# Miniprotein binders against Uncharacterized protein C1840.07c: the designs that were tried, part 1

Scores and structures below are computed, not measured.

Target 1, 306 residues: Uncharacterized protein C1840.07c, of Schizosaccharomyces pombe (o74480)
Amino acid sequence: YFNVNQLFDHEFIKVFPNFKGNVEAKIKYPTVVYAIGDIHGDFPNALDVLSAAGVVSPVFPHEWTAGNATLVQTGDVVDRGPDTRKLFRWFNDLHKQAEKHGGRVVRLLGNHEFMNAKGDWRYVHPGDKASYPEPSEENRIIDWGHSGEIGNLLLSEYNVTYKDNTTGSHFMHAGLSPEWAYREETVNELGKELLSHFMSREKIPEYLEDFWAIEGPMWYRGLAQLSEEEACEVALNVTKTLNVNRLVMGHTPQFHGIVSRCEGRILLIDTGLCSAYAGERAVLRISQNDTDSIVEAVYRGKIVKL
Below, numbering starts at 1 at the first letter of every chain, in headers, positions and changes, except where a header shows other numbers.
F, E and O are the ipSAE of ESMFold2-Fast, ESMFold2 and OpenDDE, as the mean of both directions, binder to target and target to binder. V2 is 0.75 times the mean of E and O plus 0.25 times the DockQ between their complexes.
[cut] stands for letters that were removed.
The coordinates of atoms that the task and the answers printed are left out; those that the model quotes come from them. Centres of patches stay.

## First folded at step 2 (miniprotein; from J1 with R5E R41L)

Design j1
Fold by ESMFold2-Fast, scan of step 2:
Structure j1 (fold): chain B 306 residues (1-306), chain A 80 residues (1-80)
Amino acid sequence: as target 1 above (306 residues)
Amino acid sequence: DPEVERIAEEAVKKLAEETGKELRLVEILEARVEEYDDGTLYELRVRVRDEDGREYEVEVEVFVDPETGEIRVLSVKEVE
């Protein structure tokens, strides 16, 4: 479709005919960002839609096929389904693979990751517990602690929010109120401090209480649940504060597919893809060039422009 | 709906405890219920009466754990 002469200014190429090795310094490449919401321990359903979107191979061992693209997983990998350990390992491997191709897999903390670190296991699938050798509950406590595979991964690799500057998209698990958007620079730091305290089973400091509160970054449902008019008022405030075009979030299930609100400023991507919820399986895809973006919901067998 | 009534009564009781006000549920005006991955969300519009006998409407958003029935008041807005 395009060769280097179509991408570069003709005058630039004439002056620097050997610039092919420094292409990235002069020219904007098309950027593709994929996002997948709440998975809740359902590896087969996550695989189904990620392979339909071309992010991973449908053939075992289901390796990264998205080149230099970014994939964002917006949290809540754990609970309801049994495949928690497999999913965390798979996403970690996908990130390592993506880096080799100039891509990235961004993984965010959801409220269920915090709940499991804290020892609130009311939603843990029996198959998740059975994935550990006996004594299974003790081994799960270790795995979700500072020295465990999952605990260490969450503390070292995971964030609460992610901003993609190229597309102007801000990714979060639940939502950000205007108050928390104004304090967005503190969100990742406070989230990791809270996670560490939960893993230690320590009483949390008072300054972390509002972060974990129901209007905090891990729980806020206003963008998803307020009336269209009220949600749009919040979204206009928050997108202006964060200097982005759109807010992308999971947490509040949309069983019939990805929902766009406020002229694309709000994208709700938790489609309840876990078999426990029986929602649609969907991946968000944002394709960006110098001036334009295309925002789509990708399902197995269909693509819907948002 | 008995469950909606139970949740509304518990929400008003919890609101009274948190604010230190004497509040009683008078009537449930509207109720919306949605089930989510981590619990059930109740969006209620209720009429309450304070210690001075004043009645006013509040919109209460509460999060309920379906297993234990524990409630957490998410937001309260006085309706004008």
Scores: ipSAE 0.000, ipTM 0.141, lowest interface PAE 18.0, mean pLDDT 84

## First folded at step 5 (miniprotein; from g9 with V19I A41L)

Design v2
Amino acid sequence: SPEDLRYLAELIEFLIMWIQRAIELAEQGDPETARKLLELLQEEIDFLEEEAEELARQGNPEKARELLERVQELKDKIEELLDRLEKES
ESMFold2 (binder alone), alone request of step 5: mean pLDDT 80; pTM 0.735

## First folded at step 7 (miniprotein)

Design c21 (from cp2 with F44Y)
Fold by ESMFold2-Fast, scan of step 7:
Structure c21 (fold): chain B 306 residues (1-306), chain A 117 residues (1-117)
Amino acid sequence: as target 1 above (306 residues)
Amino acid sequence: DPEKLKEEIRKLLEEVEKLAEEALKLAKEGDPEDLRYLAELIEYLIMWVERAKELIKQGKYDEAEKLLELAEEEVRFLKEEAEKLRKEGHEEVAKRVEEVAKKLEELIKELKELIEK
């Protein structure tokens, strides 16, 4: 038993009421993984729920407060909302801060990152474009290219999937079919090859076509949309192939909050938090010790066990 | 008439389910360069319409109307995609997308009329 009152005075706890609870939970469950789904350019809504979860400070400049925890962002930072550049810079800074505390911020590629790299900007918010100096379109092309700030960041720091061994959780943007789970070792490599080809405005090689296809890792909705029985058959296959306890994904909006399927093997965390979608603002929290795990949806003002 | 409204909402849900099935068929019927983006756009439109229905059931009419206005704007992009596909030589796919856009416009109009009631 650890007593957090020995570390913090009562005035501090009164001002930051969630701080004590977060510290006590971390001690009881030494491994904590947070995940946030599709943000779509909405910094205020991302900040609202990440600060409610204790991941970041509610006070500017909104620095990392989650110690040695892991935060996973499952892609689709761009499009619909105006705060794209701010969000990419913020998550990059949060990762640098987290590393100093033994934590990390894992950032995944969503299909909208690939679309923007490709030059398909049909969903780009005018405010995103206006964030670039004139000529804004040309400067955005440069920024999303191989030598640009965002382009270089996506190529060097971002992956398609992430496996957290301690909790047995596999994170992805959309979903993995049994075929792609079997090929999981190639997914990050193929994704980066595709991203590079899109940035170069080259025709993609045939071997990358199935990766980008509707049943591929960037688009697959089967785990979110198949009937409960069929989705669970897929999830049982995929979790066994990947040797994990659960699959965590965005991409398919769940407007009423985070959804758990197949006894927790499927966690759908795209809640449509961007104001354009009018969904709930939620962060997934997985807390792990040697004997058990607690899986929770964190909303502003409430926490729901999944 | 609450019973009449419930019946209209049930009918609209059936149309949303039909459009979702049609979007899945479109996505699986070939692979023009933009087909995957098109499938996602149609699916998000269907999701927004369904969310608007849920908001209407909750009495959140202002929020529902906002989503329906966003859906109307996205139907415009769907029509632009149909035009792009036509320019690329995908006439049959373009015609199909225009049919989906028309059905979505009709559903959005019906839901907006329910809010006004």
Scores: ipSAE 0.012, ipTM 0.434, lowest interface PAE 8.4, mean pLDDT 82

Design c22 (from cp2 with L41E F44Y)
Fold by ESMFold2-Fast, scan of step 7:
Structure c22 (fold): chain B 306 residues (1-306), chain A 117 residues (1-117)
Amino acid sequence: as target 1 above (306 residues)
Amino acid sequence: DPEKLKEEIRKLLEEVEKLAEEALKLAKEGDPEDLRYLAEEIEYLIMWVERAKELIKQGKYDEAEKLLELAEEEVRFLKEEAEKLRKEGHEEVAKRVEEVAKKLEELIKELKELIEK
């Protein structure tokens, strides 16, 4: 039982009128989860939208300002843009800062992280390579390996999927088919095994081939690309299997902003925010209390209910 | 001419989508890993071209030029994958990829020339 008027006497509220309003706002939605999709090496654009959403300070060194909230980054930090090393360090620092305030920064693996661990660098920006001392390619191989700064970080702190129980939201880079949803509990284990094999330049065992396949967890585009009717059939199956209210994913660019499908069961948050893609810069915000949730896209200068 | 270029790209988009679907089906049947990457490169190419068309329509030429440069890079990757596929015995897929890549390369070149004006 909570009533702001019962917690504070009349004289206190009269002296601090804005305090009552601020307390009531926090009470209505005590849980907030932010999510940002594919960044592709673009620190300025990631900073721009995260600061617009109130997640980080617009003032250098761009520290965490979201208190006890959760931020989820759904993978594909690397490729296309030059700021890869800076972004991985920044998110790691943000997580350490958030923990001191009861918050967290969840960082997930995208297919481009696996490609870089594997040595498939077709999309690597020259500026990313130039961030390493010469011999730059050899030093980048080391950094993306088991003992490197990035490689060790990916193996020790990154997962393929994240479930937020309070909001009933499932986050990942690409998506799960109904077949993979039945095996969701194995996805993080299989993903880390595959990542380790790629870093070692080992042939992958046959049992990992389905995981890396085009219909596998790192590549699946069905929820974003199937017709609305077919995507809804998949989403209803997957949300029931995972016991969640919504599926949040990047991987398939939505250049005009965050897209909601199947009455909010599918949230597509890869807006192509990297300057090379010329997409909108957006952050997803889910606000939750015991009875209701509000799902919103936060853009520079506007907020849109989804 | 801009409308004719947009119409030609739209027609090729359907061909590229059909080829991507074919490559996806082959990848699902356990064909070489390169067919999976071919499908992704084709999908990126489709995305870049469609977005560039929208930006050109809106008069956002600088942004469109960046996406067309990205599309040119994807065309180069498609040609490299087609060569690999041909060496692996996937001649029909390789032939169709090369045909689509050549047509898209020509259209992207014409679009870039139009923007630069």
Scores: ipSAE 0.155, ipTM 0.589, lowest interface PAE 5.4, mean pLDDT 83

Design c23 (from cp2 with Y37W F77W)
Fold by ESMFold2-Fast, scan of step 7:
Structure c23 (fold): chain B 306 residues (1-306), chain A 117 residues (1-117)
Amino acid sequence: as target 1 above (306 residues)
Amino acid sequence: DPEKLKEEIRKLLEEVEKLAEEALKLAKEGDPEDLRWLAELIEFLIMWVERAKELIKQGKYDEAEKLLELAEEEVRWLKEEAEKLRKEGHEEVAKRVEEVAKKLEELIKELKELIEK
């Protein structure tokens, strides 16, 4: 039995009203995992919802406030919006801050990161290009290459998938078919190989073609787009193969907020938060203790149980 | 008349959605490596059309107009890729993609004109 009110006086609570709630949550649920989907270059909207969820400070310079929690970003930071470089730097800094508190920021590769590494820039915002000194295109090629700031981060710190064992949650940008779930242990290695080949502007080896195909790990939409019955059949297979309780993914926009399918086995967290998509701004929150888990969508001004 | 405008917009959005679904089927039937980007563009158009319908229903015409500008840009890329497919010897596929792109472009321009009015 613990009473958090004994830790803080009335003056402290008046200045930091959310702090008491955060401490209470950690005591009841010692493991908290947040996830944010596709950002597409929109720093103000990402900041808005991450601060609403208590993950970052609403006050500049928007530092980590989630203690020992985990934040997962499921890829597609780039394209559509102008704030790409700012967002990659911000998440990198948030990870360094989180580590000091026993937390972490997991950053995953989306198909748009691969496209930009490959030189397919049809979706790049003019403001992203303008963030580089002239010659801007040549400098952007360098930055997205093996030795560039972004390219080096993607190769050294980013993965395709992340599994949180405490909550039994699997995170990735798009999704895994039953065939790819059976090969899940190869996915991060194959993804790194493909990314490196794209940065080198080399023709990909035949063995990587299936990885990058429409039914491959970077593009698969079946869990989001198949009928409820078919998606649930896939989810039951995939969750059993991966030994997890739920699959969390972005990639396929859900404009009215986070969507749960198959009794919580599928969580679709790409809400189109970028201004270009005009979707809802949402963060997933999974709170876990020895006996219970709570899965919620956090919006500005409301929290919805999933 | 706002009600007549909304009805015309709904009809045009349904036509755009049907064309996007036809183009998606075409992309999935093609070579996965060559046509993967086409599938993504078409899926974006389908998702965009659904969102635009909802914004129009809510009276959020400015936001709907922004999505139409994005759709117009996507159609421009479809036309460029149709030309590449033709140069690579995929004449039948290129011709069909170009036909779908031109029809989508016309519908998007009509929708933009109706919203502006």
Scores: ipSAE 0.205, ipTM 0.611, lowest interface PAE 4.8, mean pLDDT 84

Design c24 (from cp2 with L24W R36L)
Fold by ESMFold2-Fast, scan of step 7:
Structure c24 (fold): chain B 306 residues (1-306), chain A 117 residues (1-117)
Amino acid sequence: as target 1 above (306 residues)
Amino acid sequence: DPEKLKEEIRKLLEEVEKLAEEAWKLAKEGDPEDLLYLAELIEFLIMWVERAKELIKQGKYDEAEKLLELAEEEVRFLKEEAEKLRKEGHEEVAKRVEEVAKKLEELIKELKELIEK
């Protein structure tokens, strides 16, 4: 039980005009989940929008400022840009900071994390390679292996999907077909098995072939690319199977900002924020109380209700 | 000729979309990883050419140029995937991929020449 008008005088509110609104919003919606899509090695752009959303400090060393909120990063931290090692370390540090405040930073695997573990480095930025001491290629192989800093983080801390029960939101890198939604309980285990096989430079076992296939969890574009009618049929099936209100995914770039489909059941959050893609920089924000959700796209200087 | 360029872009996107459909059909049958990567490359090429076109219309030439440089890199990867497909016995698909890559190279060159003006 809290009354904002009784805590602060008019002079305090005059200096911090948005403070009352922010406190009232937190009281009205005690649970907040943020999500950021594909970053592709672009630390400055990720920092820009996360600081605009109030998730991290704009001041070095860019520490966690989101209190007890949850941040979900939906994979594809690596490739295109140079800041891969810095980004993985930063998100790991943010998670440790968030836990001290009752918050959490959830990190998901994208197809580019699997590609790098596998040794397919066609998209690796020269600056990423140069971040390793010589011999740089061999040191990068070690770092992305079972005992390396990145490899160990991916195997021990990262999942393929994440379900937030409080908001009824299911987070994934690419998408889930009805078939894979039905098998959702196996997705994280199969993904970790595949990742381990890739790190060992092994051929994909036959039982993992459909997981890595075009219709599999790491590649599926149906929710993002099928016609509105067809995507809604899939989304209704998948949300019912998973017992959630919405599906949140990256992987399929939306250059003009976050896109909502099927009356909010599909949220496409890969906005191509990497400078190379020249997309909008956006963070999804879901605010929840006992009865309602507010779903918003946060940009620097504006917030758009979805 | 801006109208001729718009028509060439439209024709190319239509051809790339047909090739993407063929790549998706082959990949759906659970076969080579190369077909999966081919489908991904084609999707990104469609997205980036459309985005570059839009940036040019908005006068954002520096951003368009960087995006077209990424498109050029993807065309190179497309040619590498075509060679793998040929080695795997998919000669007809490989030929079509190579023809699309050549047309994309020409289109990217024309777009880059427009922004340099």
Scores: ipSAE 0.308, ipTM 0.673, lowest interface PAE 4.3, mean pLDDT 85

Design cp1b (from cp1 with K106A E113L)
Fold by ESMFold2-Fast, scan of step 7:
Structure cp1b (fold): chain B 306 residues (1-306), chain A 119 residues (1-119)
Amino acid sequence: as target 1 above (306 residues)
Amino acid sequence: DPEKAKELIEKLAEEILKLLEEAKRLAEKGDPEEAEDLRYLAELIEFLIMWVERAKELIKQGKYDEAEKLLELAEEEVRFLKEEAEKLRKEGHEEVAKRVEEVAKALEELIKLLKELIE
């Protein structure tokens, strides 16, 4: 009986294919963007907070439940914890699922992805290495190369930065200096070029040296670590250059939860959620409509306005 | 001893500045790869200080298991610092290598102080 009403709605849409668009145009749903920082190989902790935020199902196989929302992962999936391969596969599957619902999963490169492509494995968990058949190190080199599962995924699907125009939010792994904000159009291209050179075990070309340097997009900590006054000067410059309301970044751990600086222009979302760092597990949630934005940190059992 | 912990942290901060200044000198002389190594080493030291500070917070909160995990991570990173010091020494940077070894020793002493507090 109640199912008959649902069937009639479905049949109506089939006959009038534009009807859903007209109905949706009358309903002002906020655009919702979720963001999660550095995961460092910790699938259980990433799952815990993403399910608490309603992004994924707490029930195996932990599928996408965020409808048409966007999830941004700001890099550093690898190192410290053992679940690297599982996490890359999971996020790739979540993206495919999200697309079917009009959503997306944006995945960014962190400095640890570049380090692993380069062959700097000092932070690789033994469990990550053990996830490969013997010879494990050689097979891991192949997997992080141009034709490997992870290497190909990073080159084809991952970017260095992401701008969400609807919320006016710019997502990055570490931070952008005023110089690199001015050059933002080149950042994704230079990053992918550098990643390819690292996978080839080639020396960094001279024109890519500044990109990988300590003040470059993969390492810059100024927005997170400068005094409030100095960080705000940088943030005002960078947000104006990028034409956004806020900058969202990981890389610099905030163990007590997500931190807002400079009246919300800086959002630090690396909470050290990996068990090795013992930080809070948090997801950033930005809700935007035509007139209002709400920025919140989501923890299991608690939501904090930022 | 809070005074000893403060002294160790101040020593670590001084060494970060020295490493960054040496990196700048090397970059200006056209050795960008060596400059890159020193900058990454300075960042690693800064990260270790952050982990140690987090361990102090966890101890204060009675979260000894989590504190111990961070201190174990810090101990592993101190081992990597010693490996980087040896690399620098092989490249002819004896003075920088000695400073990195002193940083590793200061970190080991600080970690030991925190572990004694847990126990």
Scores: ipSAE 0.012, ipTM 0.502, lowest interface PAE 7.9, mean pLDDT 83

Design cp2b (from cp2 with E15L E22L)
Fold by ESMFold2-Fast, scan of step 7:
Structure cp2b (fold): chain B 306 residues (1-306), chain A 117 residues (1-117)
Amino acid sequence: as target 1 above (306 residues)
Amino acid sequence: DPEKLKEEIRKLLELVEKLAELALKLAKEGDPEDLRYLAELIEFLIMWVERAKELIKQGKYDEAEKLLELAEEEVRFLKEEAEKLRKEGHEEVAKRVEEVAKKLEELIKELKELIEK
């Protein structure tokens, strides 16, 4: 048995009790996947909960501490809050750090990333705009374009969905209807194609209209908002089509914390953690071994089994 | 009056359902992009009003006030969207959006009054 108390300072464990628990869980369960939902430009709140979960250091420069684990961010990093550029850079750096330890940081596109790429800036915080040197608006247009720092990251590093085969978990920003689950092999391709058209300020082809529609992958709220009976019917269909045990999504805020539906087949992880939404700060943790999985919501100072 | 607030939210949901039906009809006649943004605005506004009500019940007045300020900003965006729809010739949809905006503005004002006593 590995004695984790000998690895950490007593004062550190006192301040971050969940960190020790995360190390112990990883020893018993060799595969750990963390997920964080919609951040909306709130670096302090994202840092608070990711450090509480033991994913990153609470001490500057807030480096990766999750070893070979996977972290999934399910989109909507931008809008509402001011820290957009800082957050995109931070997650990119965390991914580079995680790779050195056999881990990874998976980053997904949310509808607000598409809106900003398209030039729909109705929700952009003044502090986001002020993060650019003058002329700030022109520099932001460049940054969200094909050759800009953010634009290039979204096109080259981000996907619409992610499947983790070890845990049998499928991650998405909003949700997937049965129609779109059946077309899963093309979802990432169509999403990147749409993103490129939006960045070019081009009229989108007719075949991309359904993808961007209210029932499409970037907007679908059925799994989060339909009655338990109806949502479970959809989830059973979608999990069978995707060959997974569970679906994990953001987009539809759950202010009281992470919500599990349909016996764990639906996990709603957008808790409105940004200060503007006043929701609970939470990170999903899935721990897997050969026989079992443990699914938990990690809050500051508290872990809840889902 | 909790019963009055509950009834006002129920009426708001009915207005939203009627607006959704009108939005679906318009989607068949042209580009539905503006209608998608409208649907998201309305869904978030209802969600924020319910959350603010709960925060007030819990005595978390500072958090409720911040959320209601955000809701007021979204109501402004909703009114701007109604004006855009009216200029595009969608008078009936614009009228329904304005009804929803007015009802939300009234609910936000009532909730702010609860915070101030």
Scores: ipSAE 0.128, ipTM 0.563, lowest interface PAE 6.1, mean pLDDT 83

Design f1 (from z1 with F14Y)
Fold by ESMFold2-Fast, scan of step 7:
Structure f1 (fold): chain B 306 residues (1-306), chain A 119 residues (1-119)
Amino acid sequence: as target 1 above (306 residues)
Amino acid sequence: SPEDLRYLAELIEYLIMWVERAKELIKQGKYDEAEKLLELAEEEVRFLKEEAEKLRKEGHEEVAKRVEEVAKKLEELIKELKEAIELAKRGDYETAKELLERALRDIEELAEEIRKLLE
């Protein structure tokens, strides 16, 4: 018998109240996947909820504390808030830290990453631009290009979608219609090709126009906005085609917290956590063993079963 | 182009979501948060007007006129919500509630107009 109470003294629990719960969960559920939605340049709010969930330390330099767990960030790190460069570097460092413990940080492309690569900067915070030395706009163009720090990172390490086989969960930025329910390799290849064309400021090939369209993988809101009946029809089709139990997505804000639809087949995790949107701060946690899964929304001070 | 139409639809969807959220925040007494969100909505209305002007210059007069009408209705709605916040801050909750109920009807009408525009 392993007694978790012996690992922590009273002072430690006061500083890290969620840590004991995370350790207990890991003993019963060897696989844990966390997911965080749209951050929009808000490092303090991302830090607040990830530390509340026990994914990162609340103490500087805010290192990885989730052991061999997986964290998925579902895109839209950029725009609205000023902390874009800091956030991309932080998540990259967290991934390197997680790998040392048998974990990983999966990072997905959102429509705002594509817009910034394309040069559509209407939503860029002045503080993001000011993070570059003068000439700020020219240096930002370089950074979001093929050979820039951010541009290279997006092309080499980011995905459009991610399938976690152990939990049977498929992660995306916006949503997938039945027409786009391809294996992650195919969707990722098309998305990376589109991203490269946008970075080059070239006209996109016609076969990529549907990918970027309103019903395409970067914009589709059907799973979040259609009636329960219609959304469930789509979700049942897509989950069957992709051979997963659930679809997890950001993009469509749920200001009151994480929303579950269609008996857990749809999980909407964009809670508008950026201070600009005044939404709740939440992290999704999926805990898996050989027989059961537990799906929860983690907030600071409370956990809600979904 | 299909890309331009996609972007216009997305702007309109953001505006609806932010206005609906501001209404909810006002009901909760979170007036400063609602006011901040309405300022973001005003910024998006400015972009929508710029898009309408671009469409008009490209010869799409009917679409441009429709986008301009939507932008005008959003401006009126945002103004009503700001007035409701100001009244609520002064303790005039009854008048604030009446303006909020009017705004709800306006949002429902606007959603129907946007649906027709994007069909």
Scores: ipSAE 0.135, ipTM 0.600, lowest interface PAE 5.3, mean pLDDT 85

Design f10 (from z1 with L11W)
Fold by ESMFold2-Fast, scan of step 7:
Structure f10 (fold): chain B 306 residues (1-306), chain A 119 residues (1-119)
Amino acid sequence: as target 1 above (306 residues)
Amino acid sequence: SPEDLRYLAEWIEFLIMWVERAKELIKQGKYDEAEKLLELAEEEVRFLKEEAEKLRKEGHEEVAKRVEEVAKKLEELIKELKEAIELAKRGDYETAKELLERALRDIEELAEEIRKLLE
């Protein structure tokens, strides 16, 4: 990086001198990535912590306020809580707003998105079903299908994993084993193929069975649940394969806040923020410049360095 | 199938996490939060029992029997923790403490049974 005068027009800086000071402050950490874990249909709690982190406005209609930053939502927007449709629409609108400022909202598939596409609705909140006009169940089936609002959104906009090259961070819903990290370049394609098959309510091809299995990308808990020694061995392998500094995942709740393992190589960001789980409300923030990164958990009223 | 086992495994693991969290909330004196979480857990145990009945009708007798045993133990743990909340609210901390310690041991046993079931 050079200096701020080389990034901006000199005439603009002359006309808005206070802007230069604000830009120089921002340039100390020009890249900021926020991440939020499992929301499970709880719009008020997601809003509470995202507004506390400065990602969205606390004032209706709760628009994007994070400029050119990236927000990553690591899946499991649906189930347990009632606000599913509102949340999917809100994140989609936030992405459109963020793009206008050079930012983005990355949205990942969680296992509960796949379950709902498949027709496994055992965790669906009555308020989610009631959000559809009668016949509510039939209309929900349509919405989660190929041509539905949610179904089309998941197939066109959502991925299984996301790599942020600037911070060296790899985001996933559950976790990646060494086997699946080695196959990362196909993970998103396999996930979308599986999602489409689930929406069709057809038997999946044999080659997708391992993807959906307990050690597959949508379910793997090893990085969150293995002993520190074993988890760190896996994390060192996976971070080397993916060429990243850290792995960020939801899926395995950490009720007391965001947890860091293996000297920051594992970040567990599912804090059970949904009222159904009664966990802490937290957002991960990674701030990056050419020489340093700062990794923090943002809570209501406090920020904790990880 | 492995897929059926995976859903059941995740379901049971989440229920254990909720019960463990409720126990922690009780120890912190956060009785209203613990009570709400236990009510949610109680609802989920009911659905787990319904799923076990469905699996039995589909010929998965061994899986259904094991899921029913786990659901029954979870139901008993939830009841003990709800009783501990009521006792603590009334100032009967000694009895509440004994129930919490029993619930802790039961949770540890249940977690070990699930690990053995899932390998």
Scores: ipSAE 0.112, ipTM 0.603, lowest interface PAE 6.1, mean pLDDT 86

